# Miniprotein binders against q56419: the designs that were tried, part 31

Target 1, 326 residues: q56419
Amino acid sequence: MEGRTLEEVQEEVFKRHGVLVPKKELEDLAKALEEAGLLLTEKVEARLKEEEEKLKRERPMRLAGLSYPEGEREARAFLEAFRASYPGEGEEARVLLMPHLEPSRVPEVYGAALAALEKTPPPERIYLVGVAHRPLKEKAAALPVPFQTPFGPALPDLPALQALDALLPFELFNTPLAFREEHSLELPLFFLKGRFPEARVLPLLVARRSPELGEALKVVLRDFPGLLVLAVDLSHVGPRFGDTPLTRTLAEEARRRDLGFLERLAEGEPEAALAFLGANPTRIDGVEVVASLLPLLRERKGKVLAHRLDLEAPTLSAVGAGTLVL

## First folded at step 17 (miniprotein)

Design m1
Fold by OpenDDE base, fold request of step 18:
Structure m1 (fold): chain B 326 residues (1-326), chain A 105 residues (1-105)
Amino acid sequence: as target 1 above (326 residues)
Amino acid sequence: TEEEREFEWLFKYAREYLREGYESGNPEILRLAIELFKEALEIAKRTGDPEREALVLWYLAAAYFDLGDKEEARKYAREALRIAEKKGIEDVIEWAEELLRELED
């Protein structure tokens, strides 16, 4: 059997587990095994399984000391500073759409989310739905373990997670390694845990649209009520994302797409929001999340609290972020 | 070809890691992106595709910029510009010039 190349093994492992094994490490393993191909893959998979076992206990912070402070006192001050960056008032949220972009890039958008949370009664649980930036084995996944934060661990709602799993046609608890570095959960969770220290959390990732997820969640929410949070960014335009340099026209189109998307969601018309984007030429990353949660977004009216198209001038690129309450 | 397929895979996922690193600010992810871009660069050099080479060099410059390594960012941006000018790749010329301007300030 012609042994698979190291590159094929690397690709396969990445696609299957959402983990990039450095080529040098694979070379070292291959050399140590004196065999390549299937045996190498098996050994890599065994190692990854050991790493998965560590994630059965807790998900540690990855961005503490980078994107937010590690210490609780400093973290509280950070939270207050972000709230202060938004001069407006919030509204009570049953559904909150907020960004997962590095907070310092769009502080007022996170500030708007905090303003909404201030007007929201403390939920028993938070359904936190992020974007999978790495491959998942299934369309969606959950990690049923404590997530570390500067404010203490965010504890999973195991009964609600189990109820959700039971209603899905696929295994919900898949691809645990995809959660290890996923910022789309970690960053919003910082703000959510800081505001609602006693709330349990359902950490969910969406890789591809899953209508089944929305239908299942709709049922689960009846027995396990809570706050639904969509942690999504908006347009990604410019050379970094495969476009031409950011021009006035491209920026205007990105803003039009972002606001048109959010406004239609605010009117309780999520299907119209998706249809408005069409082929999604400005690459709004929240599309698959919204498409998965249609049953929960229909007929819910709300308000857009904030929007920003954040420019990175050196790369002539920009990312859209917004805060919406329903 | 197998080499073209390998390049496309490396380049695709390098850009995805670059995006993730940019969005999160996680330097470890940016380093992974850089590793994949460097592998892609070697393929582009071997296959003699200057357009792919110039493009990968610009993305390397962007990745080092995201890491805060202005020196390496300038190095790769200059090399991207050099190849792009030599081959008349107008888009990469513009992108590299802009990145260099921002790195000099």
Scores: ipSAE 0.530, ipTM 0.814, lowest interface PAE 1.0, mean pLDDT 90
Fold by ESMFold2, fold request of step 18:
Structure m1 (fold): chain B 326 residues (1-326), chain A 105 residues (1-105)
Amino acid sequence: as target 1 above (326 residues)
Amino acid sequence: TEEEREFEWLFKYAREYLREGYESGNPEILRLAIELFKEALEIAKRTGDPEREALVLWYLAAAYFDLGDKEEARKYAREALRIAEKKGIEDVIEWAEELLRELED
């Protein structure tokens, strides 16, 4: 193993593609290669290019058999079990905030989203806005391809995506590899596609706040009406997230911050919701998405249907999730 | 230093992948985080930084806990605890003890 050479390949691949390949994996790839470094970089680059080309045609399921069943019948039953975990009635949504946290951790929060969807007329399209967990080349990105689900492919709304791209000061279709593992789209999409099987989707990611995105979306939504979904989680507290251990007091503060944020959004006051968080000390995940979408959230009143701070005692950590309709 | 910068870079992204794996339930991402933490651990050992070493060991334990690999999780949590107790790293002592309480049978 070449200490510097493997590190340099790792860094170069990350710089170009936003993919961090472990040195052990690079070592395994290099074992049969004649020239270290250069040839290894070519092989890694070729494999990543192959993945990128696949993603330009479709986005396959990555979490089937893990977070949800792969088969349609089992997936339908799974969907109904989640609806049953929320014993309330929903409310019609023109904007829905829902989580992207592993569904089994917050089943009633996803159930509340399903309850809202059953009160919502089937939209022609869904603007699904998640949080990029990989670097994007720009502040935001989209992937204009079918996303596979157990309920069939979620087809992209290509005219709406093209209109959105035309209004932005940057290329919208800029980082296909960032979508490969992106659960903030895949997990909510399972629920959305299961309820609205004929809706097209605009699968969008935000890495950094983009006022331009919100301005453009306001124009596009006028011409291409649909359901706006903010697929975001709330507080992230505890050692898992580089924070001090969760205590009862910190958990109560995280709940207060989560609910205060959601309540201000429900009053149609997204700027106040952001200001309430200040420096965002509990790392509410949705801040960059909300900050991007201000024009779509202002003056739109609604209701918080559910919230849970999912406590994980063994790691002294917690993640908040909520369901908000506007 | 160069090694300190490499540690910070690996540790930052390993934690991001751990968060992603935790949120998604994706074991492939958890295994990616584990490999990056192992790389960071080797740097912490090489540079003689017991605070970083204990910290990374705890994150390895948390990642194996997420995978459901109790044996590996105990192994790394015990090692984190041993170093943290020897060096007085009180936050890692607390973290490791809490995780071990769950992992004991």
Scores: ipSAE 0.634, ipTM 0.869, lowest interface PAE 1.8, mean pLDDT 90
Fold by OpenDDE base, fold request of step 18:
Structure m1 (fold): chain B 326 residues (1-326), chain A 105 residues (1-105)
Amino acid sequence: as target 1 above (326 residues)
Amino acid sequence: TEEEREFEWLFKYAREYLREGYESGNPEILRLAIELFKEALEIAKRTGDPEREALVLWYLAAAYFDLGDKEEARKYAREALRIAEKKGIEDVIEWAEELLRELED
């Protein structure tokens, strides 16, 4: 039996689980196996199953001590520093669009989000909708477990999650391993948990636009009211993302796309926001999230609080981030 | 070819992990990207595709830069530049030169 190459196993695992197993680990596993190919896959699957079983209990922090402090005291100081980076006042949010980019890159944008949260009454629950940077088995997914934060665990709203699952044409609780390392939930959750320690959370990921998700959430929100948070970044331009080097023209286009998108959302015209992007040449990552949540964004007027196109000069690349309240 | 398909797969996912690592600041994700880029690099070398080789080398340099490993970043950027100059790959020349300038600061 022509044994699968390590690369084939790696590809299969990645496609199936959204996890890249390091080649070295596969090699070590293969060496430990007397039989090649099939046995390696079985061992990898067994390990992944074990990791999935761990994720049935809790989602541990992955970015503590890196993107944010691990200790609660330091974490609170971190929040205050970010809030201080935004000199403006916030507005009450029913819907908050905020970034999931590494916070140090766009501190004032996170500061604007915190300013909005200051004006927002504590919600019973937060619908946190992030972007899946890894493949999901379905268009969207949820992980119904506590997410660890420096402020304690963010507890899931199981009744609301179950209600949502019941209204979807697919299994909501899919691809748990996609949540293990997903920063689009972890980073915004730090700020949200820090501000609203008692709020339950619905951690949702969107891989592809799902109109069904928006319709289902609209129903669920009637029975389970809460704050809707879109954790999305904006334009991704430059060689790092497959473009030419960042020029003034490219930066201006990225800003135009970002602001044009946010402004149309602020006017309560999410379809117009999507249409404005067209083929999305500057790669706004929030498109699939917005497209999924159209029923919740329609006719809501709001305000753009902050925007930044963060330049990484060494790679001639930039990422857009914004904060919008509705 | 199978090798070309493998390269494209590796290179695609390496870039996705590089993006994820950049956005999150997660060094483990960056390390995964680096591993895939290294595998892609081996294929590019074996198949004799200097354009792919130079490109992968630049992405490796970027990944090491994100990790804060300026020494390895410089190493790969210089190699990217060398190959790109030899083959007249103008885009990679520009990108490698810029990365090297920023790494010397």
Scores: ipSAE 0.531, ipTM 0.814, lowest interface PAE 1.0, mean pLDDT 90
Fold by ESMFold2, fold request of step 18:
Structure m1 (fold): chain B 326 residues (1-326), chain A 105 residues (1-105)
Amino acid sequence: as target 1 above (326 residues)
Amino acid sequence: TEEEREFEWLFKYAREYLREGYESGNPEILRLAIELFKEALEIAKRTGDPEREALVLWYLAAAYFDLGDKEEARKYAREALRIAEKKGIEDVIEWAEELLRELED
């Protein structure tokens, strides 16, 4: 800071907090600080600490008015439109796999999830397991606070979260800032809270596979029964993802890998599903979550309700999404 | 080199933010990705690396496309194409032409 370049400040902040602050923002902060006599890093760190303390109280909506309506009445109508986009019937779920991709890209896949929830008795709690898009200090994390939704706050199940934390070899409540923008929780939660307004939630993120998490969850679920939701996307192919352009052949392969993965999960064979993917050449998003949760997926048979490989021709890229009930 | 390491670091995280913005529809994340791509672009220009320059310009075009800013998306896609054609960077030529077909209506 003192004698450091903005690049060195940027790197130090990322190293300490897992947040990459653009140099333009650092320049603006530095200009504001000159009059106050404050060090730039002290101001950045204070700002991040303030945001972290706010997240220890609640997690606000980040996507209201963008991916879903902010008002409850409009949000209810939005849910019904998604349900209508899937004309089939669901099945009762003990475990639900659903996407976290922008809902307008795969409306019938979210509609299938709603159809499954329609057949599912209201759970006391939902174990919502997403994919961390920001670094975590550990392999997995939770944030034990209300998550705001248009349907009211989704309250944390504190006893279940505390039981889970007690069983893990690491602190579960370890990276609040990673939840700030995490859409893999917020987007599925909109649908889950809309259908189950009284269920409490365990909002969980996986960054790297953790067999310890799956074993601990197996124990916690016996004492605190609920709905397990894997909020994961499937294949990611094309230039958006640092890959070659989408071709008909690559799209066909991505579909085959998505469906082969889902179908093996539906047979209660999660190890076979992972083995089927090999090196995961189409970058199926859910592998670390599935690998963490093996004890909860073994021998649970079910059904694939929906799948779409969402093609974006202008960028020669695609993302797969599916709905699976077990 | 130090500049090559900085480019790789910025480019990696800019692309991760772009993916996150694309998946979530969050324009604030898309704007963060854009700022990081602009930092990476400056390095590519300073180091005289036209392959990196063309590549980053395409990602900037994709980010503005995600924001719905057709004018900026066209600007960056055309510049990516110009450099890629001049230097024979075939992948970026294909990418930029496809995006421009959408943006030109």
Scores: ipSAE 0.658, ipTM 0.874, lowest interface PAE 1.6, mean pLDDT 91

Design m1
Fold by ESMFold2, fold request of step 18:
Structure m1 (fold): chain B 326 residues (1-326), chain A 105 residues (1-105)
Amino acid sequence: as target 1 above (326 residues)
Amino acid sequence: TEEEREFEWLFKYAREYLREGYESGNPEILRLAIELFKEALEIAKRTGDPEREALVLWYLAAAYFDLGDKEEARKYAREALRIAEKKGIEDVIEWAEELLRELED
């Protein structure tokens, strides 16, 4: 009731209806409305639990009809259009770094990833490592279920996932709800599944750097060889990200940070790449993934195939994306 | 200040959702960000904090811009500009003018 006293409510009801409602009854009604709010909170918790149980069976497409077509035929044409936006040749990848930014913003960067996949023998499995945009219960997580795509379900590699879980000091399968909207897996997976329709997937998220994850993955990859994919974006600058407006100087700094990071990774020097960023003033979001995976990146040399700092003038903001093969 | 903590919490997650919506193109996430920014705006108005009010109004404009809702984006950007000019909030003046430049017919 709008902050009026109980006496004011009592008087208004009497004036309008000729009924004197005891003060105690008005207090009970206010408590009942409060209890209904409590019941709504319980309903929210039950809804989240139900959604969590659904995610333990499969992860449906969330971006079909938005970021990519839902139908397989249209999705294949879409894939080919992205490949065409990168006129160069790729190189074979044992490790691929690619973005998770909306593909239409950086089409040639995704095209470069496709060019690399063209040169890459079809793997039995793909270790897809994204950035958690929702909190995880642990430093990292996996979801061992089929991920739906326009090209059919991407099936989980359960033996490899179980081997990974067994080597970690925490439960790997810990936060199913964090995968519900996670585009850092879904957007790269569209491209990966489209090019490798028979590959199984280990869908992994990193929230906070975990040296334990990298050490465990190094062991698992020896027994379960596959393609390692780091699905990460680079600099995030400007007001969208709580930063000052994009200027020519800030854009140049972001490009320098992005390229310096990628180049040091390409030299097989991931610790130097992290050190180059210092306090990470342009908010490269790949740092926690790279820091987790150091054992898999050391001494692995390669090439930066593409980079773009995607400028959005109306919001004075930019996001960097790149493609790196190792 | 409990209201200060609530504002910072709402504002933080609203911006994270705006980023996620921007990166993914998912309008459901953008609409969630908008609802959280509207809650933060209510707090900024109630506490009489024009810097926060102007700031949140700009983020609302950016969120509606991402949705392609030019009418709402212009509405919020103009209100952000009005408050920022009245109170001398130079950063928001610049931000709002740039966004309005894109949104004007």
Scores: ipSAE 0.621, ipTM 0.866, lowest interface PAE 1.8, mean pLDDT 89
Fold by OpenDDE base, look of step 17:
Order: structure tokens, then C-alpha cells, then sequence
Structure m1 (fold): chain B 326 residues (1-326), chain A 105 residues (1-105)
């Protein structure tokens, strides 16, 4: 075929839109068109455009009934159980670093986040900054629509989002499809919405470090004050992530890096935290987010409330999670 | 080669989707990972790269494990182990044996 392969189309769509179209779907489309390459890409893009149009209205729950309960009553009980899993008391947060890992894996870490939120006056708005696990067109993106939760929709702060967009050298409202399945926003948002039902949200994703984002947010926060939440995980080690099996040495190194990172953040030294990681051999997830938000993290002192390196025994792998208040 | 480039792309993004699926528990994302791994597997078979084949088979086993499909997970883990033993790929042997041990309980 003189045209692009289905794989090339899939790659192009993924790179451009942050969406993986199943090969079967591409095959079905190609068969229907009796053409491949550009025409197939156009048809895929047209379909994706329709999906984007849906996302202009709302972002539906994707993990309800899986990672958290769909029903409000059950969801509230879920929150209480997670809070109960952390025996300590929280502290007031101006900045909250919390995980986005499946909650059942690190319940006490989410519990620590809830404990912090209990000591935090209800914010008018929450800047929720997650990790893009899919490509974005720009270094960062936002989706200015309601996010569905068991507690009702988390409504966007459109004025603050617009103010942020105006200060960025790139279009903030890019790659809407990257938000469709992104758990780094959905999972933290469950807890945040449950605690602060009236807070508006700025759902932000970072794919690559954007110093511009931090500088812009610093300005926006003056006129639009709110709680800043970094939804990030920490080390990813073991065969699942391209490493050797988890050993005591590897686990100790992961913990050392996680805690060293968090402690330096707690001291108000985010640049030192990044420098401490170097090449990031244990693959701390939150590096690009922290690197983007340096202006907001500098000189803020806080406390590490919780940390866990969660083992998945069958794959001899582990993921680090932590809760930090600033 | 073009085939190597395709393999590397598929394998890279399959692992990224597997990670996302693992972290979120989203079965749809896991299924996407499985699809890409299967495509990568076919390339590895065609090119005669047993190391890549064994590795992809282990990742497939892990993905099916995440889906809760223990039967398919065992199937792919056994195949990974078989190829790895045949070719002396010690790391995959270890990983497949551990996965199989957990799947037998």
C-alpha cells in the first residue's frame, strides 16, 4: 500500500491527540473505506472530533465502580474509611501533594491527604495539577468543563482558567482527549470534591516541564486564590517499569529518593529536590509537575504526612506514594 | 529497520498504557496495552527475536493479571518461561517463575 500503515496512523493519532485508537477499529475503518493512510487519518480525526465535542460539555467518570464507588452514599463511606486508615492528624494546606495511584493500594496516604483537607479552610477554587500519561500538544493543558464525581460535578473556574490561558505562551486548552481517561485528575478529584463540594476546579495536566506555567499560576493565584494540589506518584521500580526485581537495596533506594524528594520540598527547596533526583533512576512520577511549579513551591515550608512504597508481589514491582503539606 | 522501529514504538506505548492501567485499574486501558503488546509480539516472532518475544510475553501475562484473567496470565507467563529457558534469558525466567507462583495460589 503506497499509503501509511495502520500503525503509522495509530502513532500519528496518538501523538497528535493523546488517544490510542484500537487497531481493530482502524481496520474496520480501513475496510469500510477501502483506503488507508490519509483518508483513514481523516476519518479517525473526524470521529475524534466528535468525541472532543462531547468533552466540551463534561468529562464523565471513568473509574466509578472500579476505583471508587459510583453512588454518593457509598462514596461517602469510602471517604470515611480512607480517612480512618490514617491515624494521624493533618495540617492546614496551601499546597497539597497527594498520590494518583489506585486508592486501595495506598489507603493511608489518601487518608493523610483527607486529614490535611480537614484542617484546610474550604477554598474557593482548587488548582488540580496532574500528570499527563499521554502526549499533549503542548507542555501543559487544561479542560474547562465539569468533571463528574459521585458527589456531583466539579465545576471549572472559567475566569481563572481564562486568566491562566492569557498568560501562557501556548494555548492552554489543548488535547482535550488526553483528559478523557486521565486518572491523575479523576482519582484525586474524588477526594477533593468529597471534602470541598463547593470548590471550583482548574483541572491541569503537565506532560513536560513548563516554567511558564508556574510563573503564570503565581500571577493568577494573586487574583484567584485557591488550594494548589499536585497529584503525583513517586518511584516506580521493578520489572513492570523496566527494572530488576524489587530487592531490599532497590526498595531502600526508592524510599531514599522518595523521602529525600519530599523532605526537600517540605523545606521549601524544590530545586534542591529536583537536583537530588538527578537522572531520576527510580522514575519519580511528579518531577515534571514540580519542575513546572517551582515559583509556587519555593520557600514554602511544610510537612510530610505519609509515605508508602506499595509492593505488587506478582510482578516484583513497587510504586511510591506520599502526602506532603506546604 | 522499519520493523524494529515499529516494535520499539508499540512496546514503549504498550508499557505506558500498562502503567496507566495498573495505576488506575481501568480495564479499557489495560486492553489497549494488551493490543499493542500482541502486535509487538507478532513482530518479535516474525523477526526471530526470542529476547523481545519472551519479554513481551511476560508483559502480556502481567497485563492479563491486572485484568484479573488468571488463565490467560498463566498461559502467557508459561510461554514466556518456555522461551526464556530455551534461550537462557535469566531475568525473564525469574520474572515468569514468580508470576506463575502467584498465579497458582
Amino acid sequence: as target 1 above (326 residues)
Amino acid sequence: TEEEREFEWLFKYAREYLREGYESGNPEILRLAIELFKEALEIAKRTGDPEREALVLWYLAAAYFDLGDKEEARKYAREALRIAEKKGIEDVIEWAEELLRELED
Scores: ipSAE 0.490, ipTM 0.797, lowest interface PAE 1.1, mean pLDDT 90

